VHH binders against o26223. Designs and how they scored, part 199

Target 1, 191 residues: o26223
Amino acid sequence: MKLLWTSQHIKVTVHIDGKVSKMDVLEAIKTRRSIRKYQDREVPEELIDKILDAAMCGPSAVDERPWHFIVVRNREMLEKIPEVHPYGAMVKDAPVAIIVCCDSSLEKIPGFWVQDCSIASQNILLAAHSLGLGAVWTGVYPLEDRVEGIRRLFSIPEHVIPFSVIPLGYPAENPGTRDLFDPDRIHLEKW
Below, E stands for the ipSAE of ESMFold2; O stands for the ipSAE of OpenDDE; V2 stands for 0.75 times the mean of E and O plus 0.25 times the DockQ between their complexes.

## First folded at step 12 (VHH)

Design y35 (framework vhh_vobarilizumab_d1; at its last look DockQ between E and O 0.54; V2 from the best seeds 0.43)
Fold by ESMFold2, look of step 14:
Structure y35 (fold): chain B 191 residues (1-191), chain A 120 residues (1-120)
Amino acid sequence: as target 1 above (191 residues)
Amino acid sequence: EVQLVESGGGLVQPGGSLRLSCAASGFTFSRYDMAWYRQAPGKGRELVARITTGGSTNYADSVKGRFTISRDNAKNTLYLQMNSLRPEDTAVYYCARDAFESYIDSFDYWGQGTLVTVSS
């Protein structure tokens, strides 16, 4: 059994019975929001496994799959991230973060790894949302200071490029729904 | 050029009300989330209220139940109705085009600000 709570422009899904209700993929895409405030509640390893499984399902250039993931739960490490990644300040309050990296030794087509890791990062956001979690993509690449800071903090080898840091947890905020469809962005047959 | 022009600030006694307005131009107003921020003397800017293109609203804890954000897309105008004002609400209030979904800090557009002073 599950309970759904609504308030004005806010919907909160409450998960019970050890199961998460399925969410339609279009609903997930349209309702996913960046979440920067989290409940004091652990995220089960099972959910992280499902999120990373989803992250690895994205297409990649020539199927190169250049991504690697660092799962960070250690409180001391999470608290150090803002020292080298100021725009990731909310990560210190998250129960867990995922660092998306490119292993350049897996790169088959130069330069496409950015698209590949972007796809994995977005899939993490969508999968987290579908599981009742909130997440936010905090950019690292191509900001060299952030890249070097995160590499140093997590002992990431020189041939591995940290791309994004994604804190996640059960949401403690609801930014609400958006209406973003813009017909002026659509061109039929020609520009 | 994106422009945001705030108005409606002034001096008001504790318990009073004010309505702030923000006239927007240079972009398709209805397609952007909007926010009010404030900056009190000696403090940084802080979020007061946010409203999405879908009509959802969020408020800082300190103003919940007293302030109401709204928008009129036909007039390209953002509003903040401030009721039960307290001296702690004294600040310069800024209209902003919200960048809540940015995956890096973006330089969104801010108005010039309008001063609200709540004092006896």
Scores: ipSAE 0.564, ipTM 0.755, lowest interface PAE 1.2, mean pLDDT 89
Fold by OpenDDE, look of step 14:
Order: structure tokens, then C-alpha cells, then sequence
Structure y35 (fold): chain B 191 residues (1-191), chain A 120 residues (1-120)
């Protein structure tokens, strides 16, 4: 039995008219991969707007919506991010990065902002992927050195906490898809 | 304990071929993406090839068309077939359990490496 390893090519169908075909939500979730290599191609502002719109559509604790977003296109700033974020090496190669932050003054209930910003970050990843872009979540919080590094670099106020740095661009790699389904993680009725 | 043990390295002439193997133990091999990295003298470690749990592959541009990564889940073994070897392919090759979807750091486990020398 020749296991035909069907290379599931993520067919990003770019329509000739420049309209990116929207992926089905399940397709986007299942096929999304972290992308750390980008083309030398700018990301249109329209796409960033759509991504940020998606980022703000997630739920938050008691609808506190504590998130802020810093959009970084400046080449010098992008190149500086790896200096304070060791896992952010790919950021210097991206045409744009989004820094997801929490304004603690907007918290209604303490501590849930991590979930809130996580949801926003994941929506950024999914939206980017559905639009034919590649992205990767590079964690900042709760690593103090990264938090303070990003804070200083972008002059972020003390009451605002940088949470994640997400570089985005047109993908210059195709990592394929992962088979992550694990039935052993599913428990029926009880553990 | 997670263990990765590389083998198959050695001296080869330009244009020659080698096949590297990586024996994995201590984890469910089939559930992890795997990769080959290499580090040449005086250079940083670089990704050579990766293979996902689903069998999707990716290669560095420098090795495309020459190298093939594959896996045998039944044997818990990762392979790198290297053809048309060049002097610039000289490096220590590392097998890695690759955490490509980590958002903190790459939680890669690495083998001790196997030296590949391409020299006339």
C-alpha cells in the first residue's frame, strides 16, 4: 500500500482581478501555519485594515476590549525589534508588524486581558492567512525582558502592556499543513 | 527523554551522495514536525529541510532539487537524502524535533549532529 503522501498545496487562489478569495473559516484554521519568510512585497493598507478589523471582532471579558495595536512599517524599527526580541528574528524581514498591546486601564476584571489579547492575536493570524498573507505570533508577554524591550523601543506607557509581535507579509515559504488532531485529548462526559 | 541520534555523515566527493538518518525516541514521532538543520564552520545554524506530520516538505533554496527529507513513522526515523553534494554543503547536520508553531521559542530538541564534509 503506497501511502501517497498527497502534498496538500495550500491553493491560495489569487484572482486575476486582485481580489483574494476568502477562505472558509475551517479551512483557514486548519491550513494556517506560522510563516517566517516573506516576499519583498509591500502589504496594502487595505489588508491591514481588514486584519485589524478582524482583530477587534473577538470576545473579551465583559466586553472590556482592552487591546491596542501598533502597526509598524518603518524599516529601522522593524530591524530593531530582534534586538529586544530574540524570537523575533523574522520581523526584520517582514514589510509590516502588528504589536498587540493591552491597556490595563480598560480592564474591567483583572487578568482576563491575556485571553482578550490572545483572541485578538489569533484573529490576526487567521485573517492574514485568509487574505493570502503569512504571519507568526511571537510572544512578548509574560517574558519581562521582551515586555520591557518592546516597551522602551516603542515608548509604550507603563499602563499599556505589549503582548505579542506579529510580523506579516506575503509568504516566501510553504510549510504545509499539520495533522494536529489527537483523539486522546478528547474525553467524553468525564476524564 | 527525547532523544535524536543522527548517522550517515562522512567524507564525500563533490557530486556525491549521502543519506542521513535520525533515530528518534522518547516521544510519539508521528505527531511532530521534524527538520534537518546544518551549521557550517563560522556560520550560524540554518534550516535545511522540514517535514510536517502530514508529510508536507519545505527546503532551503540552496538545497532544493538536491536534497529530500522523508520520514518513516513506523521506524521513528527521519531521513535526508543528499544528492549532488557541493563543498558549500559541508557542515554539521542536526536532526531536530521542530516546534514551528510555538509562539514563544522554538522548543526544538536536537541531536548531537553528524559531520558532512564535501571535498575533493
Amino acid sequence: as target 1 above (191 residues)
Amino acid sequence: EVQLVESGGGLVQPGGSLRLSCAASGFTFSRYDMAWYRQAPGKGRELVARITTGGSTNYADSVKGRFTISRDNAKNTLYLQMNSLRPEDTAVYYCARDAFESYIDSFDYWGQGTLVTVSS
Scores: ipSAE 0.235, ipTM 0.605, lowest interface PAE 1.2, mean pLDDT 89
Fold by ESMFold2-Fast, scan of step 12:
Structure y35 (fold): chain B 191 residues (1-191), chain A 120 residues (1-120)
Amino acid sequence: as target 1 above (191 residues)
Amino acid sequence: EVQLVESGGGLVQPGGSLRLSCAASGFTFSRYDMAWYRQAPGKGRELVARITTGGSTNYADSVKGRFTISRDNAKNTLYLQMNSLRPEDTAVYYCARDAFESYIDSFDYWGQGTLVTVSS
């Protein structure tokens, strides 16, 4: 049981039982899978907004938050992505893709933007999963040809670095679940 | 050093069966997802089947219902049972440590391959 104070100073009792939790954070993390096959269904803008809100909530080095996002729904543009990203063939079949970018003018500490954009990318994948969507991270940085190809295709300024391309949609595949816990990778007190 | 060694390939007539094996070493086999890929002459590599650490399986539409992937964690061995073989199944078959969750598709650990020829 938990007692909560509202903004109106009203005590509300909320009984939270971990045993009866629906999809909690741990379940979302453990059951998220890369999805590369999508239903022919549009993703509502409201869901994209929720995903991007979650992406911006990640930790950031000295709180620089250098991320910018391009939302691509145009079919002709999605079909051109595989020309500059050879392992992004599935992007042309997605109803929408998000391009995660770093605005280098916002960088306060050199190099940590990579971690910041990785965090934003993973939050996009988790948020999509929690909303019943599927997504996959397709790598752009640090592959120079992909970085410049995506930059050229989407008119991205020279001071902005495309980091990842993440197609999203309602899933049309179920890759199942994994058991990945490896106690040999855990060291107590010392290496 | 990751090592994957395939065996069991050969010449078989259409409608026949073969069982491929893959012996894994150099990593903790039971903790990795595994897959079978194939490459026909003059073509790129394509996924045939995958199996997760939890036992979930997925198949390419072209082989669904005909092929069965399985694993023996005690023996560090991956299997592919191939039934109702067709001429278009002719390819070199590769065992791979499955990179389905990779955010870059350039890196898999592959075996040497085993040739399967389906011919009259």
Scores: ipSAE 0.631, ipTM 0.787, lowest interface PAE 1.1, mean pLDDT 87
OpenDDE, second read of step 13: ipSAE 0.232; ipTM 0.607
ESMFold2 (binder alone), look of step 14: mean pLDDT 83; pTM 0.834

Design y36 (framework vhh_vobarilizumab_d1)
Fold by OpenDDE, second read of step 13:
Structure y36 (fold): chain B 191 residues (1-191), chain A 120 residues (1-120)
Amino acid sequence: as target 1 above (191 residues)
Amino acid sequence: EVQLVESGGGLVQPGGSLRLSCAASGFTFSRYDMAWYRQAPGKGRELVARITYGGSTNYADSVKGRFTISRDNAKNTLYLQMNSLRPEDTAVYYCARDAFESYIDSFDYWGQGTLVTVSS
């Protein structure tokens, strides 16, 4: 059992033996950080399955569930992602990445797919964190160069839109926690 | 408008020390992660050190034990204490607001930079 102490003394118990201590949802949300450094350690398929299960549990507009997921483990492909994604440098160092996509043919209401895929992406991050993994959301859509780069790289059909690339791995950094609560962003009853 | 203004660069002999400062304005400094980058002639820009708004620090391996990043939130100022300077530390040093949690870019604002030259 390796105890990772956050700067706020939040015990993130990462069980090296694959047993992940259950993290409550608020803790997961509050303590999650973008992780861009990963251990040279493979992520078990079981964890990916759990993450993808979580990704599909979010709401979507009129329950359209337009999301698709590409799970990338191939080292060559992971190494190519930074070539088309300027903010994807860390992907080459990750053991796995999930590409979140929208199948536009599944849209029932145009435009809400962005929210749907965002929810799915965030659930991936939270689930990963709760399972002792580090991840980072690297935005693809709506940047055309990134969209087309990822599309070409993974032969994604035209009706499917790559939305985000999320590398995952066991964390090799601890950026600490943040307190981002801002009461000035809260308005009561009216602006 | 967000502004970052570096100062403290100059010529120093090997083994010497410098302290860089970055004056920040136009945003709530205490809520942002900050970083120092440097760019040597003919080389790409590289991360030197970063500090979270909460004070957690990370360093490039090349500067560990020699450089210290710190911040004074009351003064809206980021610092880089550079000790045991080496010729290879010669570069323009940039202050950056590092988003860290950005899903688009890791940093969003840069200063104009300050030149550090380490030479005998």
Scores: ipSAE 0.024, ipTM 0.418, lowest interface PAE 4.0, mean pLDDT 88
Fold by ESMFold2-Fast, scan of step 12:
Structure y36 (fold): chain B 191 residues (1-191), chain A 120 residues (1-120)
Amino acid sequence: as target 1 above (191 residues)
Amino acid sequence: EVQLVESGGGLVQPGGSLRLSCAASGFTFSRYDMAWYRQAPGKGRELVARITYGGSTNYADSVKGRFTISRDNAKNTLYLQMNSLRPEDTAVYYCARDAFESYIDSFDYWGQGTLVTVSS
């Protein structure tokens, strides 16, 4: 066993286009940004597979794991998303998008599918970032017009709820890093 | 009620300078990232400059070295110092509370904008 996984020295090695980069977990979390501008460059299927594997590894209420995913690469379909999702205009310029869905027939405890699909969505964003891609979570649920628009566009059955649309690609922007630590939001023992 | 009110726009000659101000109210200004965007006729809104609540800055390549974003948390005011202005800088400039990481909408609050015209 090797001590490559120690506190303050935890590292992840990622292979990207034959190149190797290193990013520790805290670095990935702290440097991930929403990306809405993408290069005109295809995302390999192998990277999408890795992202979806990571998406399914999140915790789930009573392990119900209600998530299903639609992978959209078809340009005509990507161009139709902004028609039913007003703040999804960037999706038409992305090489690929993932639609995170909840299959309500898999739900074992009412309402917790929202947390489950949120966890899956965030894992997609973090995995994409770790692989050198950019992504953004565009919300669908609980806005009924967006839910029904996406459902109709992708032939999603009534018992399945579209939760988020996440376009992905190689980033064509760098919004920089935020400094968000606020000690006033931390309470020791009591409020 | 969140409000952002821009001021300082106007007509200026190429090579000139302007300072834009944005007065913020209705929220804890010091806890939010702030940004300046601009929109020229026939074009979409583009990010000009961003400043985090911690003071870190980011600029569009077209304005790096010419524009400086700053904030005064005691006055709840955001600034954009624009130097060496060019005709292509002509646009309506918008102050925004930066909801760039929002998963429901790109932005939660915008000002009404202030027009900057760079013309000889």
Scores: ipSAE 0.476, ipTM 0.772, lowest interface PAE 1.0, mean pLDDT 86

Design y37 (framework vhh_vobarilizumab_d1; at its last look DockQ between E and O 0.10; V2 from the best seeds 0.00; counts 0 for: pae O 10.5 > 2, placed apart)
Fold by OpenDDE, second read of step 13:
Structure y37 (fold): chain B 191 residues (1-191), chain A 120 residues (1-120)
Amino acid sequence: as target 1 above (191 residues)
Amino acid sequence: EVQLVESGGGLVQPGGSLRLSCAASGFTFSRYDMAWYRQAPGKGRELVARITTGGSTNYADSVKGRFTISRDNAKNTLYLQMNSLRPEDTAVYYCARDAWESYVDSFDYWGQGTLVTVSS
């Protein structure tokens, strides 16, 4: 069993038969970090498909599944995103970004779409990480100027709400791990 | 060096109005979300209002309809118009810069604050 260190310094167990062991779910959750620097390397379409598959596997309110995804690889478009999303500067450096959107016409219970799209977004992050990619969740909703900016830029219909922009790429940084466990946030039986 | 300097605080009667200003320097003001916080005696610091680079605003429920946050990027100045002031609005008000581009989504710089006292 050889341990390969990815550019993220994630321990990848490579089996003798050349198969890479899959990261378990707890490891993915605990070791995931926001990545804002990317290598000059393209992300294979196969990985994007796996990530999007994962994005669609999360639960949604009454199974409404209101999410849509815009996959952006065009450099010109990636470079324009920071113009309408100032805190999305890293998007211009990514080989690809996923814009998570809500089709409000699919919403069955009002207001739950935010949770649904959040779950989808988080699954994107976890899946990306498990596949050796880095990603970061850049918030669009509920900031109106950013929502409308992304809407205009990508000609998104009025009934569809851009929720998040998630740039992805092979990581060019390693922010390390964090211990975020806080027992003071745990209440037993009552507050 | 990043500096935030609040002004405009003072003593006002209930129902009165004040306008706070925050002069920003040492960074590109137009590129940052800004906010007003306040801390009342014996209480924690709380968000009052936030304004994005694009001009979107959010308010604490307690000040909605009474307070207005705005910005003048040409003057590097943040404002808080406070109308219909109440005794419970008495606090030190702080100007803050958002550190969204930082690893942690937080506010990273604060002014020294300006005292607002609402009393009859």
Scores: ipSAE 0.022, ipTM 0.424, lowest interface PAE 4.6, mean pLDDT 88
Fold by ESMFold2-Fast, scan of step 12:
Structure y37 (fold): chain B 191 residues (1-191), chain A 120 residues (1-120)
Amino acid sequence: as target 1 above (191 residues)
Amino acid sequence: EVQLVESGGGLVQPGGSLRLSCAASGFTFSRYDMAWYRQAPGKGRELVARITTGGSTNYADSVKGRFTISRDNAKNTLYLQMNSLRPEDTAVYYCARDAWESYVDSFDYWGQGTLVTVSS
């Protein structure tokens, strides 16, 4: 039998959906690096939706899931972030940023929203990396001046706390890979 | 306690070479990314070179092709080989335990520095 009229090659979706990552979860975790330089290239809305879906899938204390997200694409707004976040200078050069927020009205157990929002922030970084993007977590909470600066800039109500600002885009740098496994930090059965 | 001690600085003529060393103690050196920073007179500190635990290197554009960062994990020592030195390379050079993955961008462990003067 001959294979006339059919494609002889493996079907790929990279030209349809943008970039498809072939890395497994362990590879994604181990190879993710903070990226602060981005290509002048738009990030499709579909990829942002996938990243935010992943962000909301993290564990949450008593499943309170207090996170809200602001997606910022407006260049004027991105250019103002360094004015209220001094170490976020790279944000103005990113095509998009995600602000992770806690809605305190959703909090069911005091204080655990910080861990919830940390989990969401890390999931954003991992999901971005898995999709061929680069991102960096820039800290906002618990630095009072940054919290209030971001609140004012994005009209965030008082019961909502901005937690992190995460610029992302297609990477324009490669910091390389790390080898961080340290057996001295592992204790068997007891300290 | 984290301790970083730089050495190898000095006066050198333009076009000359110097090798800086940094002796690290108080942490598991092989498990941390390391960097060299410099501070020229009247200026803030700037990144010169980084080296990861995996051996990947990154350089500031001003030093690419002239400087080489390397590490010796058995000796807990970081190096910066500086070739084709220019007057604008004059600065105090600082060894740092690199906080590239910091989400606050506000903390590195720094040494005391070693002065490099490139002059006739």
Scores: ipSAE 0.652, ipTM 0.808, lowest interface PAE 1.0, mean pLDDT 87
Fold by ESMFold2, look of step 14:
Structure y37 (fold): chain B 191 residues (1-191), chain A 120 residues (1-120)
Amino acid sequence: as target 1 above (191 residues)
Amino acid sequence: EVQLVESGGGLVQPGGSLRLSCAASGFTFSRYDMAWYRQAPGKGRELVARITTGGSTNYADSVKGRFTISRDNAKNTLYLQMNSLRPEDTAVYYCARDAWESYVDSFDYWGQGTLVTVSS
């Protein structure tokens, strides 16, 4: 199949099954790995915009969309994250990190914001991967010391809950392929 | 319950070889990434080698070219072939179920370890 010819002012029409994107979605899901080593290479703002657009496309409970994102590029700030987030040591080596937060004033059904922010976080990982970047989700919530530490470091107000810190960059490692399908986890009709 | 039982450690001369084994039980072995770690006296544990469910391998720089990790899913067994052993390889070696994709902290199941001593 062929892409429709276009001029600069004509809408592009795609006639292939998701093949206009860099990577098929099932391939992206199956090949995404946690990446903790990054090249010394800047990530363009354009790619961060695409990643955050993808993050906001996820479903949310009653469409509450409680998420907010802090984009961190400042070296001094990135280097301070491990002081309050021990598992986040690799963040100091990343060109950029995204902090996923919940604005609790937008919560419509108590507690579903955790699912909402998890969806946004996973979308960030998949979008980064599809754009040739590597990322890793480093958990903050519900670990109280990490939540408090990140809130202090970034001046996050009390009604906003830092959920995850996601460093990303062009990958400098390859953890390899996996085969994780387990038929015993599948139950037909009943448990 | 998850069990990991290492064997094959011992005393060897520099330049010698050992083959470590790890018998796994209490989980579906073929569905988990596996690793070998080691801990020298007074030091923290360090990654030696890992192998994914898809067969991909990674090695610490200090052992590349000398050690080979492998797995036999039919026997639920992880192996570490150690060649060209050096005194600095002296450590307790641990079999572990790897948690590379954990988004909180590593939570590995560990064996009791097997001591490898390279003579001086």
Scores: ipSAE 0.606, ipTM 0.790, lowest interface PAE 1.1, mean pLDDT 88
ESMFold2 (binder alone), look of step 14: mean pLDDT 82; pTM 0.828
OpenDDE, look of step 14: ipSAE 0.008; ipTM 0.266

Design y38 (framework vhh_vobarilizumab_d1; at its last look DockQ between E and O 0.48; V2 from the best seeds 0.40)
Fold by ESMFold2-Fast, scan of step 12:
Structure y38 (fold): chain B 191 residues (1-191), chain A 120 residues (1-120)
Amino acid sequence: as target 1 above (191 residues)
Amino acid sequence: EVQLVESGGGLVQPGGSLRLSCAASGFTFSRYDMAWYRQAPGKGRELVARITTGGSTNYADSVKGRFTISRDNAKNTLYLQMNSLRPEDTAVYYCARDAFETYLGEFDYWGQGTLVTVSS
């Protein structure tokens, strides 16, 4: 199924591998890893719709929600991303990528769009993981060469700022689990 | 300052073994994922093995079954046990504080390297 212009016309059908072993939110947060190797398998548009729905559900400064998303499936376009993003080589091997953008015309409070787009980017990674996919955040903003490269490649207007490029697909690697809890970084009542 | 100092490299014949060590200082070693990279003459950097703080390990396909990565948090030391060495394993081996979860794509925390030469 293809995506229509408005949310009311987007048809979502859920296909989740491993539904019997549902991952809870805490487990998803703790086990999510960056994935840069993907199976040669398409990602259904229904899963992309779910991921983008989750991306838009994050908190936003003054609820400005300045994020816009470009969904890239065209192989020719994916292959051009490494030309303007020196560490985006894995993008050309992904079946799909999402470009997170800020529409500066929606900005109500200066500078907080960076946090808003960071939240949206992390929600994409977490939602992808919960649906059995792997993804990685490749940073664009605030690196001016990457910002302008991505802008030109995807015909992004001057008032819109590309923030991150997130390739995703079914994972072809397993980086394993981490133990990151550090009680020495927790201060009770005072520093 | 973050410091990583590799040792244990040398000349070995095909089929031989070497154990590399990496002494880490300037950070809380037990809280960071660690990795071994290598760079062969005239080639770019290649990931060899990773070990997470949770004990999970990953290996490049070229070394699976032959190399073993391990860590000793009490000694702040990372190891790479290399068995059944081949001429194509010849490279400078680098210890790294693993930035696999970076969203920028740069690995800045490498040691100076230790040379491994596999030749008859």
Scores: ipSAE 0.678, ipTM 0.809, lowest interface PAE 1.0, mean pLDDT 89
Fold by ESMFold2, look of step 14:
Structure y38 (fold): chain B 191 residues (1-191), chain A 120 residues (1-120)
Amino acid sequence: as target 1 above (191 residues)
Amino acid sequence: EVQLVESGGGLVQPGGSLRLSCAASGFTFSRYDMAWYRQAPGKGRELVARITTGGSTNYADSVKGRFTISRDNAKNTLYLQMNSLRPEDTAVYYCARDAFETYLGEFDYWGQGTLVTVSS
């Protein structure tokens, strides 16, 4: 007696348009746009994990890796961010936001944490874009009122500095392409 | 000094058309995204249309199909063709050098505005 597994499958070649995972890194850098309108659609935890993995791959001053991340999905908390962040209105409409922070106890060289957290923040934007998500960097540091407001809202301890708030979600807008290359900004051998 | 000077506003009947112009100076016009915003009495400024350096355009839902944004980089001029005008289009229209990729939420330059009034 044979064990027979019979199925009828329609052979379909599916071309999934808009998959960012096929994107060359230079194309990703050139096509990433700030996205401030999002679909009412949850972002899977798996994608957030990939984005945060990418965020932690950046270089840092003497390998200090001072970054910490707060993942915010709670609707009520997202809706409160605009109360302390005057240009963060779109955050209330995002399914999730990532707060990039510096833990100053990990700082090995004073003051380079700003560059370190900027690198992590940009990596979040690029990784989100590569996964078919839209994101925008909303600045917190060095604006003291925004730093204090976000620290209070999320109970961030004094030795931890909130740097940026990055809402993200499946995009509901397409800002289009830009042509920004400016040869006048390029200096050969000297200024 | 960056200058943006709007013109072409006026009084028009419902269903009519107007073309707004914005003369830009003090910067390399072709390297900046540009936008039209409007502000009705007692309301905040709202985006009407924008055009990128790459030629992509975006419109507010309320004006899509009726308004067309365009630019002439040789003349340093931004345009807004407004057709099928409605009374709710009445506003001061502003030309802006758009800062869409800002991480601080600020825009950096606006014109003085031109008034469009749609009424019988």
Scores: ipSAE 0.448, ipTM 0.706, lowest interface PAE 1.8, mean pLDDT 88
Fold by OpenDDE, second read of step 13:
Structure y38 (fold): chain B 191 residues (1-191), chain A 120 residues (1-120)
Amino acid sequence: as target 1 above (191 residues)
Amino acid sequence: EVQLVESGGGLVQPGGSLRLSCAASGFTFSRYDMAWYRQAPGKGRELVARITTGGSTNYADSVKGRFTISRDNAKNTLYLQMNSLRPEDTAVYYCARDAFETYLGEFDYWGQGTLVTVSS
């Protein structure tokens, strides 16, 4: 186990054998944090494939699976995303970004695609974290300026709706742990 | 309504200490990450320190070892203990509710700030 100390004293446990320590699902959920700073390190295609596989494993309305994914590695394109996405500043520093989209023509029941793409986006975040990557959900839909900006930038057809932009990379920050359990949000049998 | 009210700023000599407080209201304080920012004259706002709901802390390199962020959830209060103050620490200090885990922005609420002046 080689501890790579980043300049920010981020203990990245790099398993010498390239084996990313398997994180159980609860651990992944509990420890996941948005990551907006990335190392100058490429993300292997294998990891992206695993992430996308996870993204497609969630439920969808009537099993429509309306999601599409644009994988962006081109530096010029990554650098342009912040121009149309005000909360996308970190994308320019990421080695890769995934744009989650909905093909509305695949919808059998309209409107549920937001839930479907949300599930897919969250799975991307969890999968990334479990694989030792950092990611952040940058919202696109339903902000029209962002939707159209991303649409234009990536020549996305009108029937396809960009939903989120998720930059990914090896983390260069450690936001720390949170305790978010709130018993006041739990109601037994009735409100 | 969410409110953050900073206090404790003032004039202090180099090497001195101050303790800032931020009184929070209008939300469940214990369920949110909190942060201190500062803005020096002619400079942009910068993160000073962050504390999570889990108690994890992060500091800017410039204040590490000198400043301590803490919280009292029972009092809905955020603190910043500032020791070994330097002239370069002169700034308006802002308390913020941390929206780090947002997909729309990093912070959603700020106080009005409290001025800290470090001068001989």
Scores: ipSAE 0.484, ipTM 0.776, lowest interface PAE 0.7, mean pLDDT 91
ESMFold2 (binder alone), look of step 14: mean pLDDT 83; pTM 0.831
OpenDDE, look of step 14: ipSAE 0.287; ipTM 0.634

